# Ledger of designs, part 177: miniprotein binders against q53ft3

Target 1, 195 residues: q53ft3
Amino acid sequence: MFGCLVAGRLVQTAAQQVAEDKFVFDLPDYESINHVVVFMLGTIPFPEGMGGSVYFSYPDSNGMPVWQLLGFVTNGKPSAIFKISGLKSGEGSQHPFGAMNIVRTPSVAQIGISVELLDSMAQQTPVGNAAVSSVDSFTQFTQKMLDNFYNFASSFAVSQAQMTPSPSEMFIPANVVLKWYENFQRRLAQNPLFW
Short names: E, the ipSAE of ESMFold2; O, the ipSAE of OpenDDE; V2, 0.75 times the mean of E and O plus 0.25 times the DockQ between their complexes.

## First folded at step 18 (miniprotein)

Design U21 (at its last look DockQ between E and O 0.23; V2 from the best seeds 0.00; counts 0 for: pae E 2.2 > 1.5)
Fold by ESMFold2, look of step 18:
Structure U21 (fold): chain B 195 residues (1-195), chain A 83 residues (1-83)
Amino acid sequence: as target 1 above (195 residues)
Amino acid sequence: SPIQEEFEKLMERAEWHFEMAEYYYEMGDKEYALLYFEFAARVFRKAAELAKKNNDPESYKEAIEYAEEAQKYAEEIQKELEK
């Protein structure tokens, strides 16, 4: 019914079903994970009037699980990216996974999905803006890529007075790179998918 | 009173969902915008039901008008997604 993907890892498609309406994925070495993708496989839709509340669980300093609501998936929103890097120090909230309230291995977290009525899901408020829009994720990645490129290229900048003769090399004036960088950032801010 | 406090909490929760819907719409995530407008409408209607049971017609009118506004936005976004 559900899949869970972390960049650089194999996709998980075999959730542990811990109740008729509750599914979990283990996330070993969770401290190295910044984002997780939760999605419906497309084989079994939610029944009409239902959806999934998505939770993140990590062990506290005592090894006890702390659960936080990340957001939702529904038939109309079957895939979502959740940022979890900032949640590893958060306070727990009410949650439907009481049977999982046992001491955990310190480096293993869990993603929990609870199939619930939409009316019940609407009464919940996720922690912060954990769910990241697909457009927002593209923009953030692209911005970091552009910053990285600009910083890298700038580290090679020299003035004409500092240049050594290199007749087999081609050079690009730094202001061309800066103009490209600023133009691309402006276009990206207006429309992340303009390309 | 506990009933008035519950009504105010429901209205605040619904407003939070409404603002999240607007945020996701601005960010281009129409699927989440739709989801959150629908959630806002559901919670505003729950607040309206509480106001009705408490014989508070002014609060009922306010909540149901917000619920209908949220539902209208959800329907408009649903139409955009079906194009």
Scores: ipSAE 0.470, ipTM 0.833, lowest interface PAE 2.2, mean pLDDT 80
Fold by OpenDDE base, look of step 18:
Structure U21 (fold): chain B 195 residues (1-195), chain A 83 residues (1-83)
Amino acid sequence: as target 1 above (195 residues)
Amino acid sequence: SPIQEEFEKLMERAEWHFEMAEYYYEMGDKEYALLYFEFAARVFRKAAELAKKNNDPESYKEAIEYAEEAQKYAEEIQKELEK
């Protein structure tokens, strides 16, 4: 349902589903990460009247997770970019992910997505410093991200003749990824900050 | 009063959404601007309903006026996105 992208890293399309309505991505070496893109894969839309609240978790000096609300994704806004650099000094907020006993290595952060009602999302306030502030940084990040995602997705492209039947696995047609990429590029060209 | 405090908290939250909507609109992210104007409108309406229950017509009027403004901007952006 969701993907997570860090510039210069492989795209993550396999979120850990920790609950029916909650998904988590691990971000190793999070201290070197400036921006993260969260996006919908386009396979499963949000139900009507629902969206996703996007959270960031990092370990504090004691190794305890600190959660902060970054922002939102919806069917109308299926991708968003967040600045996570500098959030280390922020205070933790209430979050829906509870005490996840994930054995965290000190260098691993997490992106959490909670599927919620739009009305519930409207009652939340993201951290202000998670918003992208510069067009230049955003444009550079976006281009690198798009290229990385496209390269990653294309590396898994196989013809139907090359596919091994795996009934337990879901497949995304390459044309869907390409169409997403083209639409994303078009939107980026129209508005470099559209995420 | 507890009701007045809740009203002020709702108004503050709605105002924050409104400001974020303006920010994202200026940045060119119309989809996010739309979302935050919609959020602002929803929360302003919730504040208005609270004021109504508290028999505060002045607060009700204020909240409704802001809700209508947020809704207007949302509708304008929606039209822009459909072109």
Scores: ipSAE 0.638, ipTM 0.882, lowest interface PAE 0.7, mean pLDDT 85
ESMFold2 (binder alone), look of step 18: mean pLDDT 90; pTM 0.888

Design U22 (at its last look DockQ between E and O 0.48; V2 from the best seeds 0.00; counts 0 for: pae E 1.7 > 1.5)
Fold by ESMFold2, look of step 18:
Structure U22 (fold): chain B 195 residues (1-195), chain A 83 residues (1-83)
Amino acid sequence: as target 1 above (195 residues)
Amino acid sequence: SPIQEEFEKLMERAEWHFEYAERYYEMGDKEYALLYFEFAARVFRKAAELAKKNNDPESYKEAIEYAEEAQKYAEEIQKELEK
């Protein structure tokens, strides 16, 4: 599965799967959101030769979704930050979500991820300027924070066979988040621009 | 002609990917630079296939040379990421 992070909000790690190859995160109160981080959780990689096209959707004046391609995630680029503040009244783009009955309310936008062949993704051009979404200092700090968190948390993973009857699952101790937070805060206090 | 128009659109799209790859490389995002160089190579090869079907050896050569250039940059960046 995928994760979705907005500053000041709880991370979302349980996407709504609306098709075998399509996943959606709701973004309530989207008018206050400027950037969204989309990342792979690392438990299920894309199949060979595939990746994910990432879309942003907001309701138009009639409540109909307007979808825009933000960019991509792949096994080789598993996380990215996308700027959405300039897209809340923008033009729609070609997208694979138009045939789906996705419930939407007036103040809720969506992030959609469509699992596609790399050859198909290469035929797409993102709407908007992808350069703003990935490399400013805030963007890099957030990206490194997520990478650091994932690497730290995963070092405590145990298999389901080592805990309870459900051997296809992996678990981590609940306190891993607190330990990560404490280490991250210490490093940030030493150098607010570390990474 | 419609075939020449399609070829030109493919070349333009591949050039956009190539330019995005260069910008991401300059900005320090080597993972996106690699992704976009690989996408550029794929689209240039698609343009070359169209030129071959249209018996246009000059366009074929142009597209293949750009595809190979994009692939070379991708391979160089892949080596940098593996260090």
Scores: ipSAE 0.532, ipTM 0.849, lowest interface PAE 1.7, mean pLDDT 77
Fold by OpenDDE base, look of step 18:
Structure U22 (fold): chain B 195 residues (1-195), chain A 83 residues (1-83)
Amino acid sequence: as target 1 above (195 residues)
Amino acid sequence: SPIQEEFEKLMERAEWHFEYAERYYEMGDKEYALLYFEFAARVFRKAAELAKKNNDPESYKEAIEYAEEAQKYAEEIQKELEK
């Protein structure tokens, strides 16, 4: 349902589903990450009246996770970019992910997506410094990210004839990735800060 | 009163959404602007309903006026996105 993209890194399309309505991506070496893009894969939309709350978790000085609400994704806003640099000094917020017994290495942060009612999402306030504010940083990030995503996605492209039946694996049609890319480019062209 | 405090918290949250919507709109992110104006409208309406239950017509009127304003902006942005 969701993907996570860091500039200069491989795109993540396999979120760990930790609950029916909760998904988690691991972000190794999070201290070097300035921005993260969270996006819908386009395979499964949110149900009517629902969206996703996007959280960031990093280990504090004691190794305990600190969760912060970054923002939201919805069917109307299927992708968003968040600035996570500098958040490591922020205060934790209430989060729906509870005590996840995920063995964390000290250098690994997490992106959590909670599928929630829009009404519930409206009752939440993201951290103020998670919004992208500079066009220049965004443009540079977006270009690198798009290229990286395309390269990553294309590297996994197989023809139907080359597919080995694996009932346990989900496959994303290349056309979904292409449509996402085209939509992203269109939005970027219209507004470099559209995300 | 606890009800008044809750009303004020709702108004503050709705105002935050409204301001955030304006910032995103200025940045050109119309989709997020739309989302946050919709959030603002929802929360202002919730505040209005609370005021109504508390028999506070002035607070009700204020909250409804802000809800209508947020909704108007949301509708305008929606029209822009459909063009």
Scores: ipSAE 0.586, ipTM 0.863, lowest interface PAE 0.8, mean pLDDT 84
ESMFold2 (binder alone), look of step 18: mean pLDDT 89; pTM 0.878

Design U23 (at its last look DockQ between E and O 0.48; V2 from the best seeds 0.00; counts 0 for: pae E 3.3 > 1.5)
Fold by ESMFold2, look of step 18:
Formats: C-alpha cells, structure tokens, sequence
Structure U23 (fold): chain B 195 residues (1-195), chain A 83 residues (1-83)
C-alpha cells in the first residue's frame, strides 16, 4: 500500500503491518538520514473518508522510541517529503503506535503510517514544519546540480592559447562530463539530498 | 467554562491548520494547501456545532464564517488542480 524512500538506499515497498491500520518501515542508521519520502504505491487507495498519519520514531538514550507526527498522506496528497534531520533531538508527541513498536537496535528508527478517518486526522497537528514542499525540493536540487556541474567543469577549463591560436574561446577536456557524472552520481547514491 | 474552553481549543486548532494551508499555498504546494484548508473547515464546523448546542449564536457565527472562508479557498485550489 505504501512506499518509503531514503537518500542513498533502495526503496522500501514492503511495510511491516503491525495492525490492521498500522504500517511500519525500519530505517537503519537513521542518524545519516536528512529526508524521507513516504508515498502510496497506487495499488490500493485509502477507503473513502480515510487517510494516513505519518510518524517518525527514533530511540532515546535508553533505547525507548520517541514518536513524532510528521504529517499526512491522502488520496489527494499521495506522497510527501519529510525533513527529519532536525527532529532527532525533539520531544515526542501523542501517537497511536504505543510502546509495542520499540526499536531494539539503537541505530534504527521507524516511519509509522496509521490509517485513520480524515475527521480524526484533522484533530492532529504535526511537529514543527517537517513536511518539505516537493516543488521547493526539486528546484533546489536542480539549482545545486547546475552549480555543481559548472564549478566542476570550470576547474578543468583551459584557454585556447594553450591549445589553438583562438584564445578568446574556452573549452574543457572531453572526459570532464564523465568525471562530473561519476562524482555526482556517487554522491547522489550516498545521499540524494546532499545538496 | 469547560464548554467555552473546548470551543476555544477547536478554534485554535482550526486556525493552526488554516495558517499552515496559507503557508503551503505561498510555497506552491497546492495539494497540501488544499488538505489543510479542508482540515481547517472541518474543525471550524465542529466548533460551530458545539456553539450551536450551547445556544451561543455569536460563537456559532464566528466559527461558520471561518469555515466558509476555508472552504472557499479549498474550492478555488481544487479548481486549479483539476485543470
């Protein structure tokens, strides 16, 4: 029903169903995660009048889960990007998962999705401004990609005076695009939101 | 009054949703703006029903006017998303 995507990791499409209306994804090594995408797979919509409340959980110093409401997904908003890097020191909030989903490993956090009535979801308020606009994220990524490419390519620029008698023209070695692509792809695979 | 306190809590919650809907709208996330305007309208109407049950017409009028405003924004956004 749901998918979860973290930068530099394989997409998760097999949530652990911990109750009829509750789904969980494990996030190993959560301290390296800045953003999480939660989305509906599109195969099973929410029933009419229902949606999903999305929570983030991390272990405290005693290994006990601290749950925070990130926001919502619905049939009308089927995917959302949440910034979680600023939430790892925050205080927990009221949540429907109880203590049953405690994290057994200190480096593992969880994303929880609770299927609820829209009327019930409207009574909840997310912590801070966890949800990130997808338009803003794509715009920032695009700008960072352009800046990164320009800076990398320009570091290899040679003047025409070094190559041919047309010194007013600049060019770069043919392999610079490949070097840039390999470096950017490596960083993107390590952290797609490194920008 | 416990009933007046409950009404005030509902109005604050609805205003919280309304304010976030406006922020998402300004950022260009119209899907979240729509979601939060609809949530605001739902909670304002819940506050209005409480005021009606308590024979408080001034509070009822206030809550209904805010609910209608939130609904209007939601309908405007829905029209734009369906193009």
Amino acid sequence: as target 1 above (195 residues)
Amino acid sequence: SPIQEEFEKLMERAEWHFEWAERYYEMGDWEYALLYFEFAARVFRKAAELAKKNNDPESYKEAIEYAEEAQKYAEEIQKELEK
Scores: ipSAE 0.330, ipTM 0.767, lowest interface PAE 3.3, mean pLDDT 76
Fold by OpenDDE base, look of step 18:
Structure U23 (fold): chain B 195 residues (1-195), chain A 83 residues (1-83)
Amino acid sequence: as target 1 above (195 residues)
Amino acid sequence: SPIQEEFEKLMERAEWHFEWAERYYEMGDWEYALLYFEFAARVFRKAAELAKKNNDPESYKEAIEYAEEAQKYAEEIQKELEK
């Protein structure tokens, strides 16, 4: 139902379902993460009148989880970007995930999504510093994501002489990817909200 | 009074939603602006209902006016998104 994306990392589409209405993603090495994208996979919409409350959990100095409400996703807003880098010193909030007996390594944070009524969501107040407050932050996030994608794709680049025949696979010339990347960067620079 | 305190908390929450709705709107995140204006409207209405139960017509009027304003913005954004 949900995906989670960290710039420079592989997309996560396999959330751990910890309850009928609760999903969790693990974020290893969370201290290096500035932004997280949470999105609906598009396979299953929220029921009418429902959405998702998105929480972030990190271990405190004692190794205990500190949960904070980041914001929301809905059918009308199926994806959102959250800044988590500034939350490391934040205070915990009430959360629906209870005491999860998940053996956590100190470097692993979590994104939790709770499927809730919109009315219930309206009664909650996200942490203000989790919002992407500037176009610059968004641009930086997007740029890092793009760079990661390009680097990832380019790592698989082979010369024609190095290609092994694989009739079942499609191949894309590296120059096509590069051209796409350059065009995307140009558009992003002109208008960060071009999509 | 406990009722007055609850009313004030609802108003503060609704105002928070409203302010963030405006911020998201300014940022061009219209979907989030819409969501938060809707939330604001919902919570203002709850505040209004509480005021009504408490026989406070002034607080009721205030909350309803803000609810209507939030709803108006939400509707306007919705119309823009549907174009």
Scores: ipSAE 0.674, ipTM 0.893, lowest interface PAE 0.6, mean pLDDT 85
ESMFold2 (binder alone), look of step 18: mean pLDDT 88; pTM 0.867

Design U24 (at its last look DockQ between E and O 0.62; V2 from the best seeds 0.00; counts 0 for: pae E 1.7 > 1.5)
Fold by ESMFold2, look of step 18:
Structure U24 (fold): chain B 195 residues (1-195), chain A 83 residues (1-83)
Amino acid sequence: as target 1 above (195 residues)
Amino acid sequence: SPIQEEFEKLMERAEWHFEWAERYYEMGDKEYALLYFEFAARVFRKAAELAKKNNDPESYKEAIEYAEEAQKYAEEIQKEREK
């Protein structure tokens, strides 16, 4: 039903179901992780009137889990990027994962997803608003794409000495844009997060 | 009173959702803006029901008006997404 993605790691699509309505992903070496993407796989939507509360847990100094509400995913917002680097020293929040109250392996955190009524989700507030705007991610993707384009296109620039009169102009062959776009699409198909 | 304290907590929670809905909208995340306006409306309505139980018509009117405002923003955002 759910996926979990960290940049540079293999996507996880096989959540551990710890209750009828509770799902967990392990995050080893969590101290090196700054962001996590949680998303619905698209094969099963939430029932009408329900959604998912997304939690992050890390072991405290005694190895006991500290759970924090990151935010939400719903049929209308089926994926979100959450910043977790600022939460590794934060306070715990009220959470529904009481059965996970056991000593955790050091350096392994968890992402928990609890399927709940929207009315119940509305009564909760995240411990800080950890969800990163998708516009910010799009802006960063767009900036990387533009930088990549200019680096590639600039490698084909022809000097003024090779062209007839317009000494302040540089020229780029028209098909360079197409070559760049084809290369970009290929890399994106191989790794959607290569940016 | 305990009921007035609960009412104030609900209003603060709804305002938190409302303010974050506005921030998400300003950032261009219409999906989260919609979600948080809908959450704000739900919590304002819960506060209104508590004010009604406490026989406090001015608090009831205030909470209902905020709930309707939040719902109106949610509906406008939904229309924008459907275009």
Scores: ipSAE 0.573, ipTM 0.856, lowest interface PAE 1.7, mean pLDDT 77
Fold by OpenDDE base, look of step 18:
Structure U24 (fold): chain B 195 residues (1-195), chain A 83 residues (1-83)
Amino acid sequence: as target 1 above (195 residues)
Amino acid sequence: SPIQEEFEKLMERAEWHFEWAERYYEMGDKEYALLYFEFAARVFRKAAELAKKNNDPESYKEAIEYAEEAQKYAEEIQKEREK
C-alpha cells in the first residue's frame, strides 16, 4: 500500500504491517537522512473519508523511541516529502504505534503510517519543521539526482583516442549528455512539474 | 470554563490548519493547501457546534464565518485543479 524513499537509497515498497491500519518502514543510518518521501503505491487507495498520518520515530539519548507527526498522505495527495534532519532535538508527541518492542539499533529510525479518518487527522497538528514545499523539495531532489547522474556519467568520459574497440557496446557522446542536462535544468527551473 | 477552553483549542487548531494551508498554497503545493483548508473548515465547524451547545451565538458566528472562508478557499483550489 505504501512506499518509502530516501534519496540515494533503494525504494522501500514492503512496509511492515504492525496492525490492520498501521505500517512501518525502517530507516537505517537515519542521521544522514535529510528528507523522506512517503507515497502510495497505487495498488490500494484509502477508503472514502480516510487517509494516512505519517509519523517519524528516532531513538533518544536513552535509546527510547521519540515519535513525531510529520504530516499526511491522502488519495488526493498520494505522496509527500518530509524533512526529518531537524527533528533530532524535537519533543515526542502522542502516536498510535504504542510501545513497539522492536529491538532497534541506535542508528535505525522508523516511518510509521497510520490509516485514519480524515476527521481524526484534522484533529492533529504535525511538527512545523517537517513541512517542506513539494515544489522546492522536488526541485532540490531532482537537481541532486541530476548532478549525481551527470557526475557519474562524466567520470566515464573518454576521448575517442582512448576508446577500445567494443562492438557490443553503444557509446553516447558526452556533449549529448551535457545538452540533455542543460535542457532538463532549464525546464525544471521554468516548471518543476513540466512532465 | 472547560467548554470555553475547548472552544479556544479548536479555534487555535483550525487557525493552525488555515495558516499552513495558506503557506502551502503560496509554496505551490495546492494539494496540501486543499487538504489543510478542508481540515480547517472541519475543525471550525466543530468549534461552531460546541459554541452552539454552549449557547454562545457570538462564538458560533465567528467559527462559522471562518469555516465558510476555509471552505471557500478549498473550493477555489478544487476548481483550479479541474481546469
Scores: ipSAE 0.504, ipTM 0.825, lowest interface PAE 0.9, mean pLDDT 85
ESMFold2 (binder alone), look of step 18: mean pLDDT 88; pTM 0.856

Design U25 (at its last look DockQ between E and O 0.01; V2 from the best seeds 0.00; counts 0 for: pae O 9.5 > 1.5, placed apart)
Fold by OpenDDE base, look of step 18:
Structure U25 (fold): chain B 195 residues (1-195), chain A 83 residues (1-83)
Amino acid sequence: as target 1 above (195 residues)
Amino acid sequence: SPIQEEFETLMERAEWHFEWAERYYEMGDKEYALLYFEFAARVFRKAAELAKKNNDPESYKEAIEYAEEAQKYAEEIQKELEK
C-alpha cells in the first residue's frame, strides 16, 4: 500500500503492518537522512473518507522513541516529502503508535503511517518545518532543472559562421530552445502539475 | 584560423560555466556549483587538447591552468557536500 524513499537508498515498498490500520518503515542510520518521501503504491487506495497520517519516530537520549506528526497522504495527495533532519530537538506529540513494543536500535528511526478519517486528520497539526510544501519544492526543483538545462544548452551556442560542418549531427537553433523554455515556464506558472 | 576560433569558443564556453559555478556557490547551491565547475574543467581540458594539437604551448598552458583551477574548486565543494 505504501512506499518510502530516502535519497541514495533503495526504495522500500514493503511496510511492516503492525496493525490493521498502521504501517511502519525502518530507517537505519537516520542521522544521515535529510528528507523522506512517503507515497502510495497505487495498488490499494484509501477507503472513502480516509487518509494516512505520517509520523516519524527517533530515539531520544535515553533510547526512548519520540514520535512526531510529519504530515499526511491521501488519495488526492498520494505522495509527500518530509524533512526530518531538524526534528532531533523536537518534543514528542500524541501518536497512535504508543502501544507498539518495537525493539529499536539507537541508529534506527521509523516512519509510521496511520490510516485515519480525513476529518480527524484535519484537526491534527504537524510539527513545524517537517512538511516541505511538495508543490513549492517541486516548482523550485523544476525551475532549477530548467535553468540548468537552458544555461548548459546556451553555452554551446555558436553563430552560423562559427559552425563546423558535421553532416552526421543535427543542430537546433538557440531560439527554439529559448521558446521552449519560455513556454514551459509559462505552463509551470499556470499549473505546476500540468503534465 | 579555424582551430584558433574553435579554441576561443571552447575557452569562452568554459569560462561561462566557471562563472555560473561561482554564482551558484555564492547562492548556496553547492550541488549546481559542483556541476558547473566540472563542466568548466572538461571544456578547458578540451581546449587544452586542441591547443596541443595546434602546437600552441601558450594556449595549452592557459587552458590547463584554468582546468586545474576548476577541478580544484569542484573537489573542494565535493568534500563540503560529503561532510
Scores: ipSAE 0.007, ipTM 0.219, lowest interface PAE 9.5, mean pLDDT 80
Fold by ESMFold2, look of step 18:
Structure U25 (fold): chain B 195 residues (1-195), chain A 83 residues (1-83)
Amino acid sequence: as target 1 above (195 residues)
Amino acid sequence: SPIQEEFETLMERAEWHFEWAERYYEMGDKEYALLYFEFAARVFRKAAELAKKNNDPESYKEAIEYAEEAQKYAEEIQKELEK
């Protein structure tokens, strides 16, 4: 029903269903994550009058879950990008006994989606800056992915003097990649919604 | 009184949704703008229902007028999304 995407990671499409109306995705190493995308797969819409409240859960210093409302997804808003970098737990408290061994809990957080009546969802207010504009975030996300592709492809660039003959291998001139990159950036900057 | 405090809480929550709907619209996120205008309208109508049950016609009128304004913006945005 739902998908969850973090930049640089494979998309998750197999939520753990913990109740008829509740779905969970695990986020290992959540402290390195700044944004998460939550979206409907499109196979099963919400029933009429219902939608999804999206929560973020992280362990506190005692390992107990802390849940925060990030925002919503609905049939009319089927995907959203949430900033989670400002919501994460801080470092543990200072100890008066500096020689104690500190047992560190693995840093795994969760994204929870609760299917609820729209009337119930309307009674909730998300944390203030978690839900970012999907247009602005898509543009920023896409720019980072373009930079990643360009940097990756460029790391294999060789001059003709460095090239080993390989008659069975196909090659693309490096300037084709550069032209594509520049053209895509220009179009995105002129109209973020051209796609 | 507790009922007046509940009414004011509902109005503040609805205004929160309304203001974020306006911000999302200005940012170009028409889908979230629509969602939050619709949420604002729902909560303003809940506040109006409370005012009616409490025999408070001035509060009822205020809440209904805001609900209708939020609904009007939602309908305009819905038309924009369909085009």
Scores: ipSAE 0.503, ipTM 0.839, lowest interface PAE 2.1, mean pLDDT 77
ESMFold2 (binder alone), look of step 18: mean pLDDT 89; pTM 0.882

Design U26 (at its last look DockQ between E and O 0.39; V2 from the best seeds 0.00; counts 0 for: pae E 3.3 > 1.5)
Fold by OpenDDE base, look of step 18:
Structure U26 (fold): chain B 195 residues (1-195), chain A 83 residues (1-83)
Amino acid sequence: as target 1 above (195 residues)
Amino acid sequence: SPIQEEFEKLMERAEWHFELAERYYEMGDKEYALLYFEFAARVFRKAAELAKKNNDPESYKEAIEYAEEAQKYAEEIQKELEK
């Protein structure tokens, strides 16, 4: 349902589902990450009246997770870019992910997505410094990210005849990724800050 | 009063959403601007309902006026996105 992208890294399309409506991506070496993109894969939309609250978690000095609300994704805004650099100095907020006893290495952060009612999302306040502040930095990041994602996704493209049966795995048709990419590029061209 | 405090918290939250919406719009992110104006409108309406229950017509009027403003901006952005 969700993907996570860091510039210069492979795209993550397999979130760990920790609950019915909660998904988590691991971000190794998070201190080197400036921005993260969270996006819908386009396979499964949010139900009507629902969206996703996007959280960032990093370990504090004691190794305990500190969760902060970054922002939101919805059917109307299926992708967003968040600045996570400098968030380690922020205070934790209430979050829906509880005490996940995930054995975290100090260098690994997490992106959490909670599927929630839009009305519930409206009652939350994202951290102010998670928004991208500069158009130029954003445009450069976005182009690199898009290229990386497209290259990554295309590298896994196989024909139906080449597919090995794996009932436990979910597959995304290449056309879905391509359509997403085209739509994203179109939106980027119309509005470089659409995320 | 507890009701007044809750009203003020709702108004503050709605104002925050409104300000974010304006910021995102200025940045060119119309989709996020739309989302946050919608959030602002929802929360202002909730504040208005609370004021109504508390028999505070002045607070009700204020909240409704802000809700209508937020909704108007949302509708304008929606029209822009449909072009």
Scores: ipSAE 0.331, ipTM 0.742, lowest interface PAE 1.3, mean pLDDT 82
Fold by ESMFold2, look of step 18:
Structure U26 (fold): chain B 195 residues (1-195), chain A 83 residues (1-83)
Amino acid sequence: as target 1 above (195 residues)
Amino acid sequence: SPIQEEFEKLMERAEWHFELAERYYEMGDKEYALLYFEFAARVFRKAAELAKKNNDPESYKEAIEYAEEAQKYAEEIQKELEK
């Protein structure tokens, strides 16, 4: 239902469901993370009148989880980028997760998503320092998606001498993909909204 | 009084949402601006209903005016997103 993306890491698409309405992604080595992207995969929308409250959790000096509300995802706002670099020593907030995931190593944090009624979500106040501009969010998300695609596609590259004949299959030279990648990155850097 | 304290907390919560909506709008995130204006309107209306139950017409007027303002912004942003 949900995905979680951190720069330089594999996209997580298999959240751990810790309750009927609660989902968690682990973030190992969280101290090196500045931003996270949370998004709906697009296959299952929220029921009408519902959405998701998105929390960040990290262990305090005593090893106890500190939860902070980052914001929300809804059918009308299905993806968001949150800044977490300023939250790793911040104050905790009210949260619905209890102590469900308190057993963890000192360098592992979590992203929690709680499916709730919109009226209940309206009674919660996210931390303001997690906000990221939509231009910055789009640019960062797009850059990571481009990096992921290029790295994935290049992992299947073979030389012509190693190629298995397949006359019914169409092929694209790897350097065409690289040129597309480089050109798209350049255009995105010059104008994040060029599309 | 406990009722006045509850009213003030609802107003503060709604104002936080309203301010966050304005911040996201200025930052170009119209989807979040819409969401937070809608949340502000919901909470302002809850504050207005509390004031109405407490027979406090001045608090009712204040809360409902803010709710209507938040709703107006949300409707304008919704139209921008539909273009």
Scores: ipSAE 0.339, ipTM 0.771, lowest interface PAE 3.3, mean pLDDT 80
ESMFold2 (binder alone), look of step 18: mean pLDDT 89; pTM 0.879

